# Miniprotein binders against q96jn8r1131to1294: the designs that were tried, part 5

Target 1, 164 residues: q96jn8r1131to1294
Amino acid sequence: TLEFLENHGKNILLSNGNRTATRVASYNQGIVVINQPLVPQLLVQVRIDFLNRQWTSSLVLGVITCAPERLNFPASACALKRAAWLLRGRGVFHNGLKICEKFGPNLDTCPEGTILGLRLDSSGGLHLHVNGVDQGVAVPDVPQPCHALVDLYGQCEQVTIVNP

## First folded at step 8 (miniprotein)

Design td11
Fold by OpenDDE base, fold request of step 9:
Structure td11 (fold): chain B 164 residues (1-164), chain A 96 residues (1-96)
Amino acid sequence: as target 1 above (164 residues)
Amino acid sequence: DEKERKIREIILRAMEKVRKGELEEALELIVEAIRLAVENKDKELLVTAIWIIAYIARKLGDPELLEKVLELAEEAYELTKDPDIKYYIERLEKRE
């Protein structure tokens, strides 16, 4: 079963069998990682449950290629400088470096109820899915194994892992 | 610094070319980025550049290019010890 790891940002509270992550303080310190590495051809999905419109930025979604149980999480995913491939707004980032200006919908404007998915294709390309729609390859040739990462940042205060 | 900004710009442009399937142009760009990264001793940017060139080389499939990129990746791994680079080395060796 897919769950968020107990190793998470300090402002995160896990519930519902560790399938729901809630940021209970501030606007950051909200990184969570899904326990199982991405399996090629299968979707891993999270639903945005609650947004706090006090903030402008929202969640960051992506993958890490290091051992998540040993990771010391920074205040935000944007501070990761190794083993990190992230989607923020409409941008794609590798280790903090922008590698794509415009990809998919703007994650900062996704409403509550939006289901975001990640999928590795047979060539190792990382796909973003939004409400079941494949947005294309966000990152080609992602190292494996990799784990899905969600940064509950800014607006995003709660997400839940959902089955496809 | 100025060199770092230039490297970042080139990488972004290279990825744009990659996304468009313009791999030869992407290759030219990323080679320059690697040269600058090595010169500037920027290990972080080097890791990204090695990822990109490895991808391009595998897609192009030229044996001589693959061998050169493999050597470059091995050198980069010695410098950075980044596990992702090691992953790409293994992919290059297996021609996957």
Scores: ipSAE 0.900, ipTM 0.954, lowest interface PAE 0.5, mean pLDDT 95
Fold by ESMFold2, fold request of step 9:
Structure td11 (fold): chain B 164 residues (1-164), chain A 96 residues (1-96)
Amino acid sequence: as target 1 above (164 residues)
Amino acid sequence: DEKERKIREIILRAMEKVRKGELEEALELIVEAIRLAVENKDKELLVTAIWIIAYIARKLGDPELLEKVLELAEEAYELTKDPDIKYYIERLEKRE
């Protein structure tokens, strides 16, 4: 089954059979990774369970192409300078470099209950789904294997893996 | 610095062209970004630019372009040691 890996950010508490991640302190140290690499046809979905609107930025969603089990995560996913393709706010970033100004919704304004999904298409394109609706290709041709990552940053204090 | 900002802006513009399917215009931009990134010794921007040019080259399918991009990717690997560049090299080689 899909679960969050035990190797995660320092402020994360896992629960619900490791399918729920909660950030229990501060605004950062909230990186979690799904325990299986993305393969074509696999849709990984998380629901935003709880937001604290006192923060201005919210979660980051994306993939890493390095092995996650023993990786030493930085305080925030935005500090990943290798092997990372991330959706943040309105933009798409590769290794911290903006490669798309506006793709899909603004993650900083997604409400509680929003379901965000990631999948690879048959050509290696990374797709974002929002509440079941495919937003298109966020990143063409991502190297494989890659692993879905969520950073419970700022506003986002809890997410849960959900079935499609 | 201003050189780094210029490279970042060129890369962003190149990706905008890629998303519109304007691959030859994207290629011109990304070649300039690579030249500047090498000149400025900006290894992180070089990795992104190589990912983009490798994608463009595979989509265009021109054998002479593929060979030139393969040489660029091999040089970039030597400069950066980024394992993702090895993945790009393998994809480029499969289009012999």
Scores: ipSAE 0.657, ipTM 0.881, lowest interface PAE 1.6, mean pLDDT 92
Fold by OpenDDE base, look of step 8:
Structure td11 (fold): chain B 164 residues (1-164), chain A 96 residues (1-96)
Amino acid sequence: as target 1 above (164 residues)
Amino acid sequence: DEKERKIREIILRAMEKVRKGELEEALELIVEAIRLAVENKDKELLVTAIWIIAYIARKLGDPELLEKVLELAEEAYELTKDPDIKYYIERLEKRE
């Protein structure tokens, strides 16, 4: 069963069998990681449950290739400088470095109810799905095993893991 | 700072070429980025550059290039000890 790990950002409260993550304070410290490594060709999805417009920016979505159980999470995913491939806004980042400026929809403007998915293809390409629609390869050749990461940042205050 | 900025820009351009399937041009760019990263002793940028060139090399499938990239990756791993680079090395060795 897919769920968020107990090792998470300081402002996160897990509920619903650890399938729901809620940031209960401030605008940051909201990183969560899904327990199971991404399995090729299987879609992992989260739904944006609540947005708080008092903040700017929104969730960051991506993968990490280091062991997540003992990871000391920074205040935001943007501070991850190793083993991290992230989608923020319309940008794609590797270890904090922007490697693509315009990819897919702007994650900062996705409304509540949007379902975001990650899927590895057989070649190690990381696909972004939006409401079930494959947006293409966001990151080619991601190391395996890797874990899906969600940073409940800025406006994004709650997400839930949902089944395809 | 200026050198770092240049490297980052090259990497971004290289990835744009990769996404367009223009792998030969991407290769030229990323080789330059690697050179600059080594000169500037920028380990973080080097890791990204190695990731990219390893991908390019595998896609191109040129045996000679693969060997060269493998050597480069091994050197980079010695410098950075980044586990992801080790992953890329293993894939290069297995021709995956």
Scores: ipSAE 0.843, ipTM 0.932, lowest interface PAE 0.6, mean pLDDT 95
Fold by ESMFold2, fold request of step 9:
Structure td11 (fold): chain B 164 residues (1-164), chain A 96 residues (1-96)
Amino acid sequence: as target 1 above (164 residues)
Amino acid sequence: DEKERKIREIILRAMEKVRKGELEEALELIVEAIRLAVENKDKELLVTAIWIIAYIARKLGDPELLEKVLELAEEAYELTKDPDIKYYIERLEKRE
């Protein structure tokens, strides 16, 4: 049902029926996108499988509002300057601009086994879930359709899509 | 540069007000951010500011504000060509 899209960062290897993404080189080129847009009632969840703690920063999680199937991804999600609402570290960013200083936990410190979820509420608000617990509205009123994105950046070397 | 940093800080403050439900105060801040972004030719900052003011206008529901923000969004689309602004325009129009 939910899979990572075949169009992804250059350093990604998909496995487990395209439900697992592994960054097999370097620290970047690790963008993956879920193969269907977020809709109300859909909770997209990924589990952090493997971290390399020698890096300072870790995965980025969020949404893009442009069609992902033929998009040319940059080396890192942080370089997306259009159509992107991203959670990074403690902050929330729109097109690279910080719009919230602290929201939810620090993604750079989430351990292996953490399950991170994204869903859209009926008002277009983007919610973060951490280990099943709704952290609230990270971004009010994201344009639709939007697509869940994970950047296996730095510490994060593998994630797997899991069911709620 | 220094003016860009000021605009970024105003936008962040406006969003802090939005999260607290202080929409009229957020509106004052974001109007100033838009003015400065246009003056400084910061098209990327303008896109974010338009997203915020469109959200505030829909939440406040004032017809005069909605119409003014719609005009502003249409101008911003012509300056930036950002497709997300088209989405904001459509939502503003539907509330009419």
Scores: ipSAE 0.683, ipTM 0.888, lowest interface PAE 1.5, mean pLDDT 92
Fold by ESMFold2, fold request of step 9:
Structure td11 (fold): chain B 164 residues (1-164), chain A 96 residues (1-96)
Amino acid sequence: as target 1 above (164 residues)
Amino acid sequence: DEKERKIREIILRAMEKVRKGELEEALELIVEAIRLAVENKDKELLVTAIWIIAYIARKLGDPELLEKVLELAEEAYELTKDPDIKYYIERLEKRE
């Protein structure tokens, strides 16, 4: 079953059979990774459960292409300088470099209850889903294997893996 | 850094051309970005530029271009040691 890996950010508490991640302190140290790589036909979905509106920025969503089990995560996913393709705010970033100005909705304004999904198409394209609606290809060619990552940053204090 | 800002702008514009399907124009931009990234010794921008040119080369499918991009990727791997470039090299060798 899909679960968050035990290797995660220092401020994360896992619950609900490791399907729920809660950031229990501060605004960062909230990186979680799904326990298996993305493969075709696998849709990984998380629901935003709790937001703290005192922060301006919110969660980051994307993939890493390095093995996550023993990786030392930085305080924030945005500090990843290798092996990372991330959706942040309205942009798409590769290793911290903006490669698309605006893709999909602004993650900083997604409300509680939003379901965000990631899947890999047969050509290696990374797709974002929002509340069941495919937003298209965020990244056209992602190295494999890759692993879905969520950074419970800023506003985002809890997410839960949900079934499609 | 004015030179780094220029490289970032070129890469962003190249990706916009890729998303529009304008692959020949994207190729021209990304070749220039690679040249500038090498001159400026910007290894991080070089990794991104190599990802883009490898993708463009596979989509265009021209054997001469694929061979040239493979050589660029191999040189970039030696400079950066980024494992993702090794993946791009493998894809270029299989012409996937």
Scores: ipSAE 0.669, ipTM 0.885, lowest interface PAE 1.6, mean pLDDT 92
Fold by OpenDDE base, fold request of step 9:
Structure td11 (fold): chain B 164 residues (1-164), chain A 96 residues (1-96)
Amino acid sequence: as target 1 above (164 residues)
Amino acid sequence: DEKERKIREIILRAMEKVRKGELEEALELIVEAIRLAVENKDKELLVTAIWIIAYIARKLGDPELLEKVLELAEEAYELTKDPDIKYYIERLEKRE
């Protein structure tokens, strides 16, 4: 089953069989990684459970291509300079570098209850899903194996892994 | 610095071209980015540029281009030791 790894950001508390991540302090240190690597056609989804609107930015969603069990997570996903492909706001980033200005909906404005998904296609393209709707290829040719990453940043204080 | 900013902008433009299917234009841009990244000794930007050029080369499917990109990727791997570049080298070798 899908669950968050025990190796996570300092401000994260896992619950619900490690399927729910809650950031219990500050606005950062909230990175979590899902245990099973992405494989083609596997849709991994998380639901935004709770937002704290005192902040402007929200969660970051993406994948890492390094071993998550040995990763020392920085305070935010944006600080990852290797092995990281991230969606933030409407932007797509590789190792901290913006490679797309406008892709899909603005993650910073997704309300509570929004279900965000990641899926690899047969060509290695990383797709974003929003409430079950495929938004298209965010990143072509992502290295495998890779693991889905969620950064509970800013507004986003709780997410839960949900089944498709 | 100015050179780094230029590289970042070129990469962004290259990806815009890629998304539009304008692969030849993307190739020209990304080659420039790679050259500048090497000159500026920017390993991080080099990794991104190598990923992009490898993708473009595979999409275009030109055998001669693939060989040139493979060589470039191998050189970049020696400089950066980035595992993702190694992944793309393997893909290029297998023509996948």
Scores: ipSAE 0.898, ipTM 0.953, lowest interface PAE 0.5, mean pLDDT 95

Design td12
Fold by ESMFold2, fold request of step 9:
Structure td12 (fold): chain B 164 residues (1-164), chain A 96 residues (1-96)
Amino acid sequence: as target 1 above (164 residues)
Amino acid sequence: DELERKIREIILRAMELVRKGELEEALELIVEAIRLAVENKDKELLVTAIWIIAYIARKLGDPELLEKVLELAEEAYELTKDPDILYYIARLEKRL
């Protein structure tokens, strides 16, 4: 079964059989990674459970291509300079470099209850799903294996892994 | 930082062209971005540029281009030691 990995940001508390991650302090130190790499054509989804609207920025969603068990995570995913393809706001970033200005919805405005999904297609393209709807290819060719990452940043205080 | 900003803008524009399917124009831009990133010793921008040129080369499928990009990727791996470049090398080799 899919679970959040025990190696996570310092402000994270895992619950619900490690399927729920809660940021219990501050606005950062909230990186979590799902324990299995993405399997082509299989959708991985998280639900946004709790938001704190006092912040303007919200969660970051994406993948890392290095082994997550040994990684020393920075305070925020935006500081990852290697092995990271991230969706942030409306943009897509590789290793902190913007590679697409606008893709999909603005993650900073997604409400509680939104279900966000990641899927590798047969060509290695990374797709974003929002409430079950495919938003298209965010990244055309992601190295494999890769792991889904969520940074419970700013507004986002809790997410839960959910079935497709 | 002015040269770094220029490289970032070239890479972003090249990816816009890739998403539109304008691969030959994107190739011209990304070759320039690679040259500048090597000159500026910007290893992080070089890794991204190599990912892009490797993707373009595989999509175009020209054997001469694939061989040239493979050589570039091997050199970039030696400069950066980024394991993702090994993945790109393998994909280029498979395309040949």
Scores: ipSAE 0.853, ipTM 0.934, lowest interface PAE 0.7, mean pLDDT 93
Fold by OpenDDE base, fold request of step 9:
Structure td12 (fold): chain B 164 residues (1-164), chain A 96 residues (1-96)
Amino acid sequence: as target 1 above (164 residues)
Amino acid sequence: DELERKIREIILRAMELVRKGELEEALELIVEAIRLAVENKDKELLVTAIWIIAYIARKLGDPELLEKVLELAEEAYELTKDPDILYYIARLEKRL
């Protein structure tokens, strides 16, 4: 069963069998990691449950290649400088470095109910799915094992892991 | 600093070329990025550059290039000790 790990950001409260993450304070400290590593053809999806529009930025989605249970999470995923591949806005980042200017939809403008997915293909390419539609390869040749990461940042106050 | 900004720009351009399938041109850029990253002792940028060149090398499939990139990756690992580079080394060795 896919769940969020107990090792998470300070402002996160887990519920629903650890399948729902809620940021209960401020606008940051909201990083969560899914327990099972991504393997080829496995689609991991989260649904945006609640957005607080008083903020401008929204969630960050990506993967980490370090041991998630040992990770000391910074206030935001953008501060990760190693073992991190992130989708923020329309950009793709590796260890804080922008490697793609425009990819997929703008995550900052995804409405509540949007289902975001991550999947590795047989070549190790990381695909983004939006509402079931494959947006293509966001990152080629991602190291394995890797774990899906969600940063409940800014607007995004709640997400839930959903099955395909 | 100025050199770091240059490296970042090169990497971004290289990835754009990779996405377009223009691997030979991407290779030229990323080699330069690696040289500059080593010169500037920028370990973080070096890790990213090694990831990219390893990918390019495997896609191109040239045995001589693969061997050269393997050597670069091994050197980069000694400098950075980043476990992700070990992953790339393993793939280069297995030609995966």
Scores: ipSAE 0.894, ipTM 0.951, lowest interface PAE 0.5, mean pLDDT 95
Fold by ESMFold2, look of step 8:
Structure td12 (fold): chain B 164 residues (1-164), chain A 96 residues (1-96)
Amino acid sequence: as target 1 above (164 residues)
Amino acid sequence: DELERKIREIILRAMELVRKGELEEALELIVEAIRLAVENKDKELLVTAIWIIAYIARKLGDPELLEKVLELAEEAYELTKDPDILYYIARLEKRL
């Protein structure tokens, strides 16, 4: 069963059998990772449960390609300079470098209730799903194994793992 | 720093071309980005550029290009020690 990993950002509280992550302080220190690597045919989905619109930026979604269990997370996923492929706002980033200006919806404007999904295709492409709809290939060739990551940043105060 | 910004812009443009399927034009840009990243000693940009050129080489499938890019990736691994480059090397070898 999919759960958030016990190793997470310092401001995260896990609940609901480790399927719900809540950021309980500040605007950062909210990185969580799914407890299984992505494999073809596995769709990892999280629902945005609570947003605080007082902040301007929102969650970051993506993968890391290094082992997450003992990783020392930075305050924000955007500070990852190795092993990170992230969707933020409307852009796609590799190790902090923008590699695509616009892909899919603007994550900073996704409302509560939005379900965001990640999966690998058979060619190693990373796909974003939004409310069940495949947005296409965000990253054409991601090293494997890789692990799904959510940074409950800014507006985003709670997400829950949901089944497709 | 000004050179670093230039390299970032070239990489972004190369990826735009990759997404459009313009692989030969993207290759020309990414070769230039790699040359500049080595000159500027920017290891982080080099890792991203290697990912891109390895992908392009695998898609084009030209054996001469694959061998050249494999050598380049091996050198980039020695400079950066980024384990993701080992994955790219394996994919290039499999393609040959």
Scores: ipSAE 0.856, ipTM 0.934, lowest interface PAE 0.7, mean pLDDT 93
Fold by OpenDDE base, fold request of step 9:
Order: structure tokens, then sequence, then C-alpha cells
Structure td12 (fold): chain B 164 residues (1-164), chain A 96 residues (1-96)
């Protein structure tokens, strides 16, 4: 069963058997990590439940390659400078460095109800799925094991893990 | 830092070429990025550059290139101690 780990950002409250994450304060401190590492062909998906349009930026989605249970999360995923591969807006980032300027849809403009997925292919490529549609390889050759990460940032106040 | 900015830009350009399948041109750029990162002691940028060159080398499949990249990765690990580089070293060794 896919769940969010108890080690999470300080503004997160977990519910629904740890499948729902809600940021209950401020605009940051909302990082959560999914318990099971990504393995080839496993599709991990989260649904955007609630957005607060007061902010411009929205959730960050990606993976980490360090042990999540021991990680001290920064206020935002963008502050991760190691072991982090992130999708923000339309950009792809490795350890804070932009490695792609235009990939997939703009995550900052995804509406409530959008289902975002991550999947490793057999060659280690990290795929983004949006509402069930494979957007292609966001990051080729990601180190394994890795864990899916969601940063409930800015607009994004609640997400839920959903089955494919 | 101007040099850091330059390295970041080279890496971004290299990845654009990688995505287009222009691996040989990407290789030329990323080699330069690695050189500059080492000289400037930019550990974070070095990790990213090693990831990219390892990917390129595996895709091209040239044995001599793979060996050279393995050496670069090992040197980079000594400088950064980043576990992700160990992952790529292991993959490079397997393909050799």
Amino acid sequence: as target 1 above (164 residues)
Amino acid sequence: DELERKIREIILRAMELVRKGELEEALELIVEAIRLAVENKDKELLVTAIWIIAYIARKLGDPELLEKVLELAEEAYELTKDPDILYYIARLEKRL
C-alpha cells in the first residue's frame, strides 16, 4: 500500500490512512515522501485536491535518492541541493540546477482534480504522467532506489495518493 | 560567480542536446563543464555533470569512452563523496 511517510514537512497533516496530505499553515514546509521506492513500471499517482489561488507557484513533484526516513526536510523542495530530481512549473531540476526549461504541462497551472504520476521505465528514465497521459521522460537514468516526493507548495494545499 | 553561471549554462545546453539525441555534441560540452567545475571546486555542478556524461557514455557504448568516464566519476566521487556518483560508477563498471 502506498502511503506518505510520517517524516514530513512541519506544516503537513496526514489523514485517510496517510494517503492524504494537507498543508495546514503558511505556504511552505509541505514536503511529503511516498513510502515505497519507485521500481520499474510502478506508477505512483497523486491527485491535487485543493488549491489556494492566493499564490502563484504550486506543487513540486519529483524523486529523492537518499533515505527519506532520516531526511531533515527544508522549507521547500527547491532548497534540496543533493539527491533530488524535481519538476517545478515547466522546468526539470537536478539538485537545484535547471536541466530542462520546457517539459510537460505547467505544474503551476494544473487545476484541482489533476492526477500527476511518476514512473520509472526499464532504462531508469523517470516519466511524468498527467491525467493518465505519459508526457515522456523527464529525467533519464535516475539513481535507484528513489522515492517519489511531493512538495505541497504555494497554491497546493492538499493531495491524495490514488491508484492507477 | 560568473564562472559558475557559465558552467550552469553549459550543463543546460548539454542536456538540451541530449534530449535531441545529439550525444556527441553534448559530450563536448559536458567535458568542458566538468573541467571547469573541478577547477572552480563546484561540487554540486560536478555531480550533475557526471550524471550527464555517464548517461552519454552508456548511450554511445564506446569502450574507451566508458573507461575514461569511469575514471572521471571516480575522481569526482573523491571530491564530492556524493552517493549518487557511486550508483553511476557501478553501472559503468557493469558495462565495461
Scores: ipSAE 0.892, ipTM 0.950, lowest interface PAE 0.5, mean pLDDT 95
Fold by OpenDDE base, fold request of step 9:
Order: C-alpha cells, then sequence, then structure tokens
Structure td12 (fold): chain B 164 residues (1-164), chain A 96 residues (1-96)
C-alpha cells in the first residue's frame, strides 16, 4: 500500500492511513515522501485536495534517490542540492539546477482535484501524468531506486495518494 | 559567480538540445560544462553534467565515447562522492 512516510516536513500532519498529507502551518516545511520506491510501470498519483490561493507558488513534485527514512528535509524541496529531481511550475530541476524551461502544465496553476502522477518507464525515464494523461518524459535516466516526493508548498495545503 | 552562471546556462542549453535529439551538439556543450565545473570545483554542477553526458553517450552508442565518459564519471565520483554517479557508471559499463 502506498503511504507517506513518517519522516516528513515539520508542518505536515498525516491522516487517512498516512495517505493524506496536510500542511497545517505556514507556507513551507511541507515535504512528504511516498514509502514504496518507483519501479517501472508503477504509477504513483496524488490528488490536490486543497489550495490556498493567497500564495502564488504551489506544490513541487519529483523524486529523490537517497534513503528517505534518513533524510533531513529542508524547508522546501528547492533547497535539495543532491539526489533530487523536481518539477516546479513548468520547469524541471536537478539538484536545484534548472534543466528544462517548459515541461507539461504549470503546476502552480493546477486546480483542486487535479491528479498528478509519476511513473518510470523501462529505460528509467520519469514521466509526469496529469489527470491520467501522460505528459511525456520529464527526466531521462533517473537513478534507481527512487521515491516520489511531494512538497506541499505555498498554495498546496493538502494532497492524497490515489489509485490509478 | 560568473563561471557558475555560465556552466548553468550551458547545461540548460545542452538539455534543450538533448530533448530535440541534437545529441552531437549537446555533447560538445556538456563536455565544456564538465571542464568548467572541474575548474571551478563545482561539485553539484559536475554531478548534473555527468548525468547528461552519460545519457548522451549511451544514446549515441559509440564505444570509444562510452569508454571516455566512463573515465570521466569515475573521476567525478572521486571528486564528489555522489552515489548517483555510481548508477551512471553501472549503466555505462553495461553498454561497453
Amino acid sequence: as target 1 above (164 residues)
Amino acid sequence: DELERKIREIILRAMELVRKGELEEALELIVEAIRLAVENKDKELLVTAIWIIAYIARKLGDPELLEKVLELAEEAYELTKDPDILYYIARLEKRL
């Protein structure tokens, strides 16, 4: 069963059998990691449950290649300088470095109810899914094992892991 | 840091070329990025550049290139100790 790990950002409250993450304070400290590593053909999805439009930025989605249970999370995923591949806005980032200017829809403008998914293909390419639609390869050849990461940042105050 | 900014820009451009399938041109850029990253002792940028060049090398499939990139990756690992580079090395070795 897919769940968020107990090792998470300071402002996160887990509920619903650790399938729902809620940021209960401030605008940051909201990183969560899904327990099972991504393997080829496994589609991991989260639904945006609640947005606070007082902020401009929204959630960051991606993967980490380090051991999630031992990770000391920074206040935001953007501060990760190793073992991190992230989607923010329309950009793709590796260890904080922008490697793609425009990819997929703008995550900062996804409405509540949007279902975002991550999937590795057989070549190690990381795919983004939006409402069940494959947006293509965001990052080719991601190291394995890796774990899906969600940063409940800014607007995004709650997400839930959902099945395909 | 001017040099750091330059490296970042090169990497971004290289990835744009990779996405367009222009691998030879991307290779030229990323080699320069690696050189500059080593010179500037920029470990973080070096890791990214090694990932990209390893990917390009595997896609191109030239055995001599693969060998050279493998050597670069091994050197980069010694400098950075980033475990992800070990993954890149393993992938390169499988194609040699």
Scores: ipSAE 0.893, ipTM 0.950, lowest interface PAE 0.5, mean pLDDT 95
Fold by ESMFold2, fold request of step 9:
Structure td12 (fold): chain B 164 residues (1-164), chain A 96 residues (1-96)
Amino acid sequence: as target 1 above (164 residues)
Amino acid sequence: DELERKIREIILRAMELVRKGELEEALELIVEAIRLAVENKDKELLVTAIWIIAYIARKLGDPELLEKVLELAEEAYELTKDPDILYYIARLEKRL
């Protein structure tokens, strides 16, 4: 079963059989990783449960290409300088470098209840799904194995893994 | 800092061209970005630029280009030690 990995950001509490992650302090230290690598036919989906609109930015979503079990996470995913392919706001970033100005919706404006999905296609392309709708290839060639990551940043205080 | 900003802009533009399918124009830009990143000793930008040129080379499929990019990726691995470059090298070799 898909769960959030026990190695996570310091402000995260896991609940609901490790399928729900809550950021309980501050605006950062909220990185969580799914406990299995992405493989073809695996759609990882999380629902945005709670937002605090007092912050401007919201969650970051993407993958890391290094083993997550004993990785020391930075305070925010945007500080990852290796092995990271991230969607933030409307942009796509590799190792902190913007590689696409606009892709899909603006994550900073997604409301509570939004279901965000990641899957890897057979060609190594990373797809974003929003409420069941494939947004296309965010990153055309992601190294494998890779692991789905969510940073409960800023506005985003809780997400839950949901079944496809 | 000024050169770093220039390299970042070139990489972003190269990726815009890649997304449009303009691979040969993207190749010209990314070659320049790699040259500048090596000169500026910017290992993080070099890793991204190598990912892009490796992708372009595999899509174009020209054996001479693939061989040149493979050599470049091997040199970039020695400079950066980024394990993702080993993945790119493997993909380039498979394409050959």
Scores: ipSAE 0.845, ipTM 0.931, lowest interface PAE 0.7, mean pLDDT 93

